# Ledger of designs, part 9: miniprotein binders against q9vhn3

Target 1, 154 residues: q9vhn3
Amino acid sequence: MDPDDDLVLENEAEEIERLQLPEELKKPIDPEEEDERVARIEFNCSGCEMHEMVHYFGRKPPFALGVIYPEDNYVMRDPFQPPPPRWQSKPEYYIAMGTKCSICSKTVCKDPGCSFYYTASFCLPCGKEELKNWPPEAQARIRKQMSVSQGRQT

## First folded at step 8 (miniprotein)

Design x45W
Fold by ESMFold2-Fast, scan of step 8:
Structure x45W (fold): chain B 154 residues (1-154), chain A 83 residues (1-83)
Amino acid sequence: as target 1 above (154 residues)
Amino acid sequence: SDEDLQKLEEQIERLEQRLREIKEQLERGDKETVEKLLDMLYEIWELAMKIAKETGDPEMLWKLFELLFRAYRLLKQAKRMEE
C-alpha cells in the first residue's frame, strides 16, 4: 500500500470527529479562521539551519490574547495540539521562533547561539559590535552567553 | 516586590536547569524525553503568561520565550527519534 493513503484516512477521521460534535457546537468553520491555521510565512535563521513555516510576523498576534511583544516576532501556533474548538475560550499556545536583528535585519531564531536580547534583538555578530554601548550588566550577560555558545569550554 | 522578582528569576533558572538535564537524557536516548519536554513546553508557556499579566517585564518574557523555543527544538528532535 502507498503510505500516502494513510493521510487520506486521517483526513476522513478528522471529518468524522467533527460530525460527531453536538449539533449546537457544530458551527461552520470560519473560512478566515481556517486560512489563519495555514502557516504561510517562511522563517529561516541566519545563525543556524533552523527553518520553519510560521503563522504570524508582528508584535501583537491576534490569536495570542493580551500578548504584545517588544519587537516584531515570527510566531507559530501550537504544532502539537489541535486548535481549540471555536466554542471554547481556551487560550491557544504558541511559540515565538525569532525576529529580525535590529541592526542588520537578518532573521535570527531565539537560540542563545544565534541571538541576544537587550532592549532589542541582535544577532550575535551585531551584539558583539554593540557591547561598548551597553551597561556592564548587559555586557557581562552577552559575554557569558557567547562563551557558552562557542562550543565546548573546559 | 524585589523578593517576588527574585522568586520568578529562581523559577526561570530552575526551568533552564531542567531543560539542560532533559537535553542530556535525550542525547542518551531516554524514551520518556518526549513527554517531559511536552510538559515543560506548557509549564514554561504558563509561566510566561503569568509574567506577562503580573509584571510585563520584557527581559523575563524574552528569556521565557527563549526557553520555549529551546524546548520546542528539543521536542522536535525527540519526536524524530521516536520508534
Scores: ipSAE 0.651, ipTM 0.829, lowest interface PAE 0.9, mean pLDDT 77

Design x45Y
Fold by ESMFold2-Fast, scan of step 8:
Structure x45Y (fold): chain B 154 residues (1-154), chain A 83 residues (1-83)
Amino acid sequence: as target 1 above (154 residues)
Amino acid sequence: SDEDLQKLEEQIERLEQRLREIKEQLERGDKETVEKLLDMLYEIYELAMKIAKETGDPEMLWKLFELLFRAYRLLKQAKRMEE
């Protein structure tokens, strides 16, 4: 399954929809917008089977104003809904897939079975070692997360 | 205010509980979870945008994007079951 093929099909559907619109609502296709819809960044979680092609890696996803992550995140544009029509002033939603562990730099998804966050992102092995240095409240939250997920191996 | 932050934390906890309930429904083979998960996906995103503007608290924002990812993962699984 080539992710580019899926994006091409989505762009074709948008073009068909555009052709069916009243002429006054049709807008020129923006080559830059088309380029931005191609997922070029590979994401592989080191803790599980999660694999996706994503659109962005960084702190400031350009698809949403006012959102700044404390860390670089792998970000995928909404795969379930087409982007809002250009005549609607609605943001396109997106999903933060994961990040790099702050200690070992391995790529991990945001699933509680693979990573957790306290001031920074950690994979579970690194976090188990680091959590002893945190305040009791943070330790309690992470112990609860680990106990809930321990019934299944990654 | 501290009261406003507490209310936001309570909203996040309620979203996490709803997500757990939907996960259990999905594990029982309930195909109706697709619409529920899609609704939650956008609801979580809207709350994340509100928190980003109002507080900018990275811990709360991270938790919401964790829930957003979890909802996405379950929605992907639910859509496979619909096929």
Scores: ipSAE 0.604, ipTM 0.805, lowest interface PAE 1.1, mean pLDDT 76

Design x46Q
Fold by ESMFold2-Fast, scan of step 8:
Structure x46Q (fold): chain B 154 residues (1-154), chain A 83 residues (1-83)
Amino acid sequence: as target 1 above (154 residues)
Amino acid sequence: SDEDLQKLEEQIERLEQRLREIKEQLERGDKETVEKLLDMLYEIFQLAMKIAKETGDPEMLWKLFELLFRAYRLLKQAKRMEE
């Protein structure tokens, strides 16, 4: 297979798709949108040493159309660029890195060793304090999560 | 439906088990984990998007986002080891 031939066919399909889209539906060139493609937000987990640059903090990332998070999340775009060859479509890829604890507002990643979700996000210390106020099912889940995390320390 | 909810819970549990197995393989130095993690990340991402669109259950979405994050972290570790 000739890579140039493959590129020509793909570029032609992309051009046809653009031509079929009505002008009123095409995004105008927006310097702010282009700026938002650069990761400028520093994410620092308070529960571990994870540090990453992310693109968005909030509930409704504009690049994640149709997705509304129940809480503000730190969101990274294109975590797998370039996408692996097995991924045949070119959808927007993104991941939620973490959030702020609903009680103490400390930043925590989504690792089970750092945070717990029950109606809202909690860092593990705050989750420990609040678990007595939760239903038995939720208490069992956080205790199981914490016991697994504690086992890894030894 | 209740049956659909149960199937989804079973699917999430299977994904958690697969991720744990891949983590063990990575810890043993298995060089094939990168491809497995990329496949899982795509699968988890697609499931998360489907759930967001169809049900919007916050607890299930949270579990899937957590799985996606853990798989991403393992992928970064695997790529560093491959180097």
Scores: ipSAE 0.516, ipTM 0.751, lowest interface PAE 1.4, mean pLDDT 74

Design x46R
Fold by ESMFold2-Fast, scan of step 8:
Structure x46R (fold): chain B 154 residues (1-154), chain A 83 residues (1-83)
Amino acid sequence: as target 1 above (154 residues)
Amino acid sequence: SDEDLQKLEEQIERLEQRLREIKEQLERGDKETVEKLLDMLYEIFRLAMKIAKETGDPEMLWKLFELLFRAYRLLKQAKRMEE
């Protein structure tokens, strides 16, 4: 019933299966050499200086149990703390850096000066072009956000 | 429950207010902002997970992920100043 409980049982089964492997097929586990902890995806915001190496791009990060985004996001695993022990069935902390604009596909960070969310993510230039087709509520929100960003392309 | 949803919305507003206050403290060079931003970052994450489990409201989740990113950006700035 609880999705986290089901996932814990699956992880335990995987661990038992690994224990049954011939010793020569077991990979050495060094926390610093753990492949899943190495950030290999470059994130560069097209709207500002934000640059980070991230671990995942997509809607359902495997390290974020029970979380599905409505759209693909660039996701960085917690850089400040080690992951929780697997047996605790606790979600690992992570930060969503940004996404691709739904219209032009340029990468943008989550900062209000770079992107706007209304059903999907938009860079501010694309949001400005499309805002006339949106409900008044969304138009008011993006206009306010653009004014607060102190004169970036409105 | 409508009451539970309202409580979550109130928690988000409190986090927004606290983040604004910490940003002002950081801009004034307050050395204690690093610890406050770390606490804030993890508190925002816990609330995002609670909302994902209890309501799944995409607008609330988007707002929390925005706040989480902003807390991270401020934390990077604060840690650079601490060095």
Scores: ipSAE 0.643, ipTM 0.818, lowest interface PAE 1.0, mean pLDDT 77

Design x48V
Fold by ESMFold2-Fast, scan of step 8:
Structure x48V (fold): chain B 154 residues (1-154), chain A 83 residues (1-83)
Amino acid sequence: as target 1 above (154 residues)
Amino acid sequence: SDEDLQKLEEQIERLEQRLREIKEQLERGDKETVEKLLDMLYEIFELVMKIAKETGDPEMLWKLFELLFRAYRLLKQAKRMEE
């Protein structure tokens, strides 16, 4: 079976589905909504090589249908699949790339080697400095993350 | 409830184990990891939405966002290995 044939059939099914909709739902995407799909916010992790352009910084992305983050995050719209059609009751997917450290304001990604969360987000250096002020369980967790980051086995 | 929170914690632990296994498969050059990582990425996101709406527990949300990011990073790496 030719992969191009599969793509053609898939596109035909989506077009047929669209044609069966009420006229209101067939209208082209609003120019301002198209503008919001362009990633204009630079995300650069201070702890590793992760660099991405993202669509949003904050705790309540407008495209996230009622989801509110505990704190401001750098958010990228799904880079792998287009958003679900408006006539389907399916959410648009997104990825939280990282945040700003609550102490030093440096940008950090969600990788355990770069950041730690306890009531708020911290880069690992700031988390280590705050270690003594946290409950023993939180202290144990960050110490474990630090040791793993220093000595990856493979 | 405490029982429901325990079940969610167990589900998160199972997701971490699956991610670890897929990472090992990717490191061995398994071409099927792209499909597995895509499936896992959307499965984790569905759980993020469920927890955000139902409990709003910041620790659980942080852990799921971490897993989602890690799945994305591995998927990006796997796709770079494709010609």
Scores: ipSAE 0.581, ipTM 0.786, lowest interface PAE 1.2, mean pLDDT 76

Design x49F
Fold by ESMFold2-Fast, scan of step 8:
Structure x49F (fold): chain B 154 residues (1-154), chain A 83 residues (1-83)
Amino acid sequence: as target 1 above (154 residues)
Amino acid sequence: SDEDLQKLEEQIERLEQRLREIKEQLERGDKETVEKLLDMLYEIFELAFKIAKETGDPEMLWKLFELLFRAYRLLKQAKRMEE
């Protein structure tokens, strides 16, 4: 079976279903929503070479109302597939790229080699400086994470 | 609660293990990892959404979004090797 053939048949079934929906749900694509698919926010990790254009920075992505972050994140909408049809009421997939360090405000991605989370996000240097303020269990975790990162870089 | 929490933690551990295995395959030059990484990316997101609804545990959610990012990074690397 060809996956492309399955996709074509699925699209036709969705189109038939759409024709039976209330007129409000069949309205033309909102120009504002279409424009929101363009990534305009630049994300550059200070700890590695990760560079991406993202769609949102904040705690409550409007396209993902079911998830609220405890801090602001750089969020990219799914780059691999189109959003689910409105009538299916499915959440759109997205990827959180990173955040700003809570101490130095430098942008860091979510890779363990670049950032650490304990109540808030920290770049590894700032996380190391805050070690003394954390419980022993958290201290052990970040030390292990840093030792792995150093071994790989060396 | 404890039983449900344990099951979620076990699912996260399985995803982390699978990601490590795929990373090793990619490091050996296996270009076939693209499809595996794409599948994992959506599976990790579905689990993150489920955890957000069922427990709301911020540490567990953060770990899943970390895994999701790592899967994306590996997928980007695999696509570069594809050509």
Scores: ipSAE 0.604, ipTM 0.810, lowest interface PAE 1.1, mean pLDDT 77

Design x49L
Fold by ESMFold2-Fast, scan of step 8:
Structure x49L (fold): chain B 154 residues (1-154), chain A 83 residues (1-83)
Amino acid sequence: as target 1 above (154 residues)
Amino acid sequence: SDEDLQKLEEQIERLEQRLREIKEQLERGDKETVEKLLDMLYEIFELALKIAKETGDPEMLWKLFELLFRAYRLLKQAKRMEE
């Protein structure tokens, strides 16, 4: 509890005043915010069976003020829990589902079996072709990632 | 500082190891992984916010969003097993 919370005695005049508050002041969420909770963008990974409806594609999701991605991402708002009330300090969580390959523009998810990040996102086929242009440590990392993924059965 | 950066890198490695262990538990048919994965998802996201504020390192942020996606995928699998 806030230590500044004082005991308030209600009277008839105060009750009538509260009942006459404008309708807009009684609504906690505006219609635009509610619309942003509906997932309207289809995401399909070209490297696996991952398919989801997401809320945003871009670098700067409006629901994540102050957060900017280094590249455009497909972003889904937390599908498991409703957004926290504005009076709570708990953040609403979201998931970056994937992006478009920087070379071929095919959609890929964040799974290491489908994409690789080095300064930008690449699908594994394009990353494999481009790796010779990267520093040795980045080359070693993608080769290790690709060797692990070869054991997967689609 | 270099010490703070090393601590963040160690936290990321610990999260990846925990996620790998939970994946193995789920693959063995353990249906009681939903709560562990949900906790992991929120813990990874909070670390991503911390890194965005403290370092802004795109490589570390990419790695955390990768782990967050993997945790989400496993959580969806675990929930299907409970049905």
Scores: ipSAE 0.657, ipTM 0.833, lowest interface PAE 0.9, mean pLDDT 77

Design x49W
Fold by ESMFold2-Fast, scan of step 8:
Structure x49W (fold): chain B 154 residues (1-154), chain A 83 residues (1-83)
Amino acid sequence: as target 1 above (154 residues)
Amino acid sequence: SDEDLQKLEEQIERLEQRLREIKEQLERGDKETVEKLLDMLYEIFELAWKIAKETGDPEMLWKLFELLFRAYRLLKQAKRMEE
């Protein structure tokens, strides 16, 4: 086995495949599409040190075709790998960073130390105040999260 | 079906357990957690994508996004340890 020969074979196979693709799939990336990949929305969690620049805020990210969130989320496109090639039918990965508390509107990340979800998102302080209004199952879940969060402080 | 929901809930619980174990490994200074976290990040995303497309339970979808965020946070921490 010669490593250089293996690399040449791989490059030739990719080139042949690309040459046989429909012209529509060979189109260069639109400049406007490139601009959409720049993160311009600031996300700051009110409950911890998490700070990120994200690409979208809302319920239906355009780069996540067919996905609708139950509420508005701050969404970051995959920071670890480039988007899949246009000729592959693969979704682009993304990360939901957080949302706004349904009661106080403060921004909170998805960490269980900062937020709780029961039909809607709540920061932990607001969740604690709403405990009496929730079913026993939801009350048990948030109490467990809060006890774990207290343990993490040390 | 209820059996399908039960299996999904069990899968989410296993993902949370694995994430907790990797967090402990990272906190002990195990630098080989980066690949484990990256693989887990994409596994969680694929499950979240499947649930979202099948109009699954919003609370399960939220839990998967929570796990995805936690995996991302740990991955950033692990990469900083690599320096």
Scores: ipSAE 0.564, ipTM 0.772, lowest interface PAE 1.3, mean pLDDT 76

Design x49Y
Fold by ESMFold2-Fast, scan of step 8:
Structure x49Y (fold): chain B 154 residues (1-154), chain A 83 residues (1-83)
Amino acid sequence: as target 1 above (154 residues)
Amino acid sequence: SDEDLQKLEEQIERLEQRLREIKEQLERGDKETVEKLLDMLYEIFELAYKIAKETGDPEMLWKLFELLFRAYRLLKQAKRMEE
């Protein structure tokens, strides 16, 4: 038998185990595999319907050497293309999905209807409370963003 | 620096306008939007990466990753509509 046959047998065993579990205890397979391209971190925006599995949470994604975020971000590796060959010495493409609000810690996506940035990321409710403490220039900019977004996400 | 910031802001404004136009095309059911959004997504990432390495300006970086996320969201919508 070859390695592919072993993988097939392993998948069969996993399927049988899942079928024998009580329905309410069945959950998606939680892989603890060495494949770092498997997204294992759940991202749910508190301000909208955006939900994704992502690969990293933090300031310095190891697959994106040379880029450091000013705050922790939920990061998804490129879902459309494989990483570039290492001999090209170029970064892998990725998408920052969102952050945690700097005040209430709720998870928010990067959509302007859910969050905005001034020195740190804020969800819209917390941003409205902080807005009055910011310089007039920042207040004007963020009020414009929130005005555009009011009919979409409150 | 000020001249460079103005150029970046204008480039971001052009990207925002292009994204808005593609969103309107998607809402009208134009099938070409998937390819346009993919191209735009990688263009925005390259600009964000360049800025992150050169200056690390948090505001510019935040705006670009916001725009990148919005392009991704529209791309997901476009793919669902065509598949």
Scores: ipSAE 0.628, ipTM 0.807, lowest interface PAE 1.0, mean pLDDT 76

Design x52M
Fold by ESMFold2-Fast, scan of step 8:
Structure x52M (fold): chain B 154 residues (1-154), chain A 83 residues (1-83)
Amino acid sequence: as target 1 above (154 residues)
Amino acid sequence: SDEDLQKLEEQIERLEQRLREIKEQLERGDKETVEKLLDMLYEIFELAMKIMKETGDPEMLWKLFELLFRAYRLLKQAKRMEE
């Protein structure tokens, strides 16, 4: 085998690798961009003592392009893995921690023991009061959720 | 289709049952629960994104975000127990 062929193949592989490098690697890190990765919004569930710092509150998290929630959510960026490299077409993972009750505005987490959803989010006390005004099908669905949640306290 | 909707509902039910089983394993001190919960966390997220794109059904999306939160909570508990 011709040794020049090995050198040519090595140079081609190096060029392909360089073509795949993002230009962002050559730029200094933006301090504002680093700050946006720090969770600064306090989330406290009124129903279960869940306490977290989150990155966003609202309907349109900027790191979740194309996602619009029907309600404002407290949203945390993935705490376990770094975001995918910017040059890959992969979304960043995130977790919706909770919302504000649509009636009393108390903060509640997504646990079925703390909140439930029917057209909007409700804390359990407000939902129990509102339940009688809903159609029978909706009442049955929420009662099942509440029953499961209460059963888990044993 | 109605058939596709029913399949998604069944998939969500299976995820909830699997999460409940992992919770019981965690409560028994099974050390493999961290990896299982991480796998579930990302699997639930991917399903939520699929449902958002295909149906947009708010009830199913709400249920998946509930399961995602519950998986996160258990995973955080499991990681603290590993310390």
Scores: ipSAE 0.652, ipTM 0.834, lowest interface PAE 0.9, mean pLDDT 77

Design x52S
Fold by ESMFold2-Fast, scan of step 8:
Structure x52S (fold): chain B 154 residues (1-154), chain A 83 residues (1-83)
Amino acid sequence: as target 1 above (154 residues)
Amino acid sequence: SDEDLQKLEEQIERLEQRLREIKEQLERGDKETVEKLLDMLYEIFELAMKISKETGDPEMLWKLFELLFRAYRLLKQAKRMEE
């Protein structure tokens, strides 16, 4: 003969789970700081399917004080982690999505299949045309980078 | 110095190789790639900050931002596969 054993009810377990609030549910107290977290700039790569909303376009993102890019970039704040607390001396991470081609002004992402850099950023069509105007050493390095990025095998 | 620049270039090449290996693991359906990509993303960012402070070499910074973008793209792909 065994007595009935009343363990934790499923509804009680659900209530306990609900009481655990994820850290990401904490909201900023400062409305201006909260608004800065919203990505409002549309980024569309002309060379592939990459389409994202980003937070900044320029050389010196305000949220990454002390970092200056060589040229204007479309920049997204870290989408995976909350910003570090202000009392910590840790930088906020960010991702540069892409730039505008220095010749045709088309928007291109950082993928090696869409763009490359030599003194400035170029989309692949414009860059391939410009390769003939660069020194042989520069041409060799860029071709090697393109080959590696495209996964070419010879 | 030229030796210091070479050392940084070698570190960038190792990161690129590591990223290619993780991409291959992801293409094989390895579910452990999300944490590896996240760790790599932050490691690349920290190296970019170091290079910005110490050398400011535009070609190295461009390469690191390229790797950071590629890690982000793979991480988004890996997270969609989890879902």
Scores: ipSAE 0.632, ipTM 0.821, lowest interface PAE 0.9, mean pLDDT 76

Design x53L
Fold by ESMFold2-Fast, scan of step 8:
Structure x53L (fold): chain B 154 residues (1-154), chain A 83 residues (1-83)
Amino acid sequence: as target 1 above (154 residues)
Amino acid sequence: SDEDLQKLEEQIERLEQRLREIKEQLERGDKETVEKLLDMLYEIFELAMKIALETGDPEMLWKLFELLFRAYRLLKQAKRMEE
């Protein structure tokens, strides 16, 4: 319990208020950059009611340098926070919402109740049908995944 | 290496445990939940990036993306509760 922290927070809020830049010094928003921030791709999970607009579908989002997905994903840029300022070392993060089932091509979100991964992504119906063809370790992993959400019912 | 993969599995398990704890805190109405979820999202994202650059193991990447997605859903829930 540090009472001086309250003084620091008050001083920080005043500093932010005093550092309001005049409108004339703010860079005009580039229409091209603004357009790239608008989510235009509809994502609807076939396994639940998850519905979101996303920014990208593919393996290599141009805005996520250094991250290569093992398969095509629907990717959303952070909906809650702007990208960090140039002087900050923290990267802007992105969320993979889901993918297409490798068998039926239906869209599924990343929730363990809707999909799972073994060499490729599967919706639960297709995965259960293919389960018998997988190694015992893969079968055990999927059973564990399916039981995790239900372990709380007791 | 196998030892590096084991360490990553341990990190993923720790993140799963922390996500469960945060979910319980959200259910109790803990106001610090939003900040904890943001930290969790960042940690999962950093690990996903690191694995993509160092090994590219598809199962590890899938698991991290699944954790990131679950943390995002909890963050949405926490933001709605703030309203």
Scores: ipSAE 0.478, ipTM 0.722, lowest interface PAE 1.4, mean pLDDT 72

Design x53R
Fold by ESMFold2-Fast, scan of step 8:
Structure x53R (fold): chain B 154 residues (1-154), chain A 83 residues (1-83)
Amino acid sequence: as target 1 above (154 residues)
Amino acid sequence: SDEDLQKLEEQIERLEQRLREIKEQLERGDKETVEKLLDMLYEIFELAMKIARETGDPEMLWKLFELLFRAYRLLKQAKRMEE
């Protein structure tokens, strides 16, 4: 059996249902809701080849109820699952792609080869310069992260 | 409590180990990693949301969002291998 034939029949049924609805219920999706689904913000990591279009930059994504980031993040809505239907109260999943370095403002992704977090986000070059000014315990943790990351790029 | 915090840290360490193992499997050409990575992505996200609601620890949240990003990156790679 041809799956395209089944799809054509389903599309016809949907069209017939739409034609039978009152005009008020035939209205297209709200333009604001459609806009929220389009990734308009370009994200380019300065430390690697990561290039993505994302949906949000900031600390309080409107689709993330009750979550406030410590700093502004570039956020992508779930690219693998369709968004939940309008009437479902299920949280939408999302991915934080990266942030801006707290010192040089360059954009960096969350990969440990490009950035790390200690009270704020840093790109690796800026973080290496600041590392000596941190407490020894913090220095040890971050040196461990950087050594693991750099060892894989030999 | 300190015991609860330790359990969360241990859970994060297990997620990091699982992600490392899946990355090695993917590098060996195992295309069956897609389902494992997708499941892991949502597990990490759920844990991040729990930590955001219950503790708000920014270091733990940063680590989970790092793991989530890494899982996403590997999942994209695995899906390309399926194509």
Scores: ipSAE 0.640, ipTM 0.827, lowest interface PAE 0.9, mean pLDDT 76

Design x53Y
Fold by ESMFold2-Fast, scan of step 8:
Structure x53Y (fold): chain B 154 residues (1-154), chain A 83 residues (1-83)
Amino acid sequence: as target 1 above (154 residues)
Amino acid sequence: SDEDLQKLEEQIERLEQRLREIKEQLERGDKETVEKLLDMLYEIFELAMKIAYETGDPEMLWKLFELLFRAYRLLKQAKRMEE
């Protein structure tokens, strides 16, 4: 079941935009859409060596129809497959590379060795500092995540 | 429902464990991990879209996108090892 909650939908304008998407799917392919497949935004993780060119930074990737995120993400279109035809009503695959830390604004990838999500994204140093302010359940989750990130460093 | 949400969380836990096992296989030099990682990449994405549509729980969504990113990173590593 689709729950209507404000954690994903932030306002009425965003919901109205989503409701208009079926009409957009019926339009001829915009020539500008072809150019949007060129990755032009540089993503550099401050916590590791991850560097990629991505297609989008924000909460509403235009190729991720009907999805609104609670924070901005660096998003890369699927590098392995072409996009599905519009008439198939399938979502285009994509990879969220990372975000900006909500405390220090440093760019971090989504690797558990670099960032943690609890209501917002944090780099590990900031997450560790905020740890004591979180409920025990959230503290347990980040500790488990940090243990998982142990192992080969590259 | 909360029970359905818990079941989705358990499914995410199983995907995380499966990904960890594939990472260990890759670290042992198993060259067949590329196909396994590619399959996992799309499986994780499909679950993320299902969750986005049905629950919209941001913590579950971000956990799946974390797994998706991790699968992508391992896939790139596995492809380099095949060169």
Scores: ipSAE 0.628, ipTM 0.815, lowest interface PAE 1.0, mean pLDDT 77

Design x59D
Fold by ESMFold2-Fast, scan of step 8:
Structure x59D (fold): chain B 154 residues (1-154), chain A 83 residues (1-83)
Amino acid sequence: as target 1 above (154 residues)
Amino acid sequence: SDEDLQKLEEQIERLEQRLREIKEQLERGDKETVEKLLDMLYEIFELAMKIAKETGDPDMLWKLFELLFRAYRLLKQAKRMEE
């Protein structure tokens, strides 16, 4: 086999391994990662009072090797605990705050009172408008979610 | 594998039930929920990572990230009550 071909396949295999590996960092914490611990992205939910500063917006957080979201998410690194030391095989924790509605692009948190997921994320107003286009199971699920969010016990 | 997927779905359902129970405790003014919510937050995250690695099912992952967010919100509320 051609050495150059092996290098290309090896680089792809290394990337696949990185994508599949949990967030157990065996590498030293880079000085760049210390700067990345400062939250610089503002997250404001359009459906409620949730406001947080987060560290990332996108589908593949750099600090979360092996994790790919189906949609862009606002992601906050663990606010309660420092990252585990490298000699402990433990992932760094993080929380996905929310995303942008797939129809209107408004920012919504993951609370059932603000958003609904069915193949993609929707704010509740847009989800309600798309309701008729979904299978009956999905329609029943969002209706139940909405009734709970309105404080009605149905 | 289908039995494994069903067990994962059952684990997610148990986590959501536990979260609802803790929410009710918190609404009754039980400040001791802080530690329970913190433990649950990390447990939900670990299950999300396991599902991402083993199945990658987007519906299960999305549900776990929803539960993780809800646990975080409740934890913030519980910590404010503790203050």
Scores: ipSAE 0.651, ipTM 0.824, lowest interface PAE 0.9, mean pLDDT 77

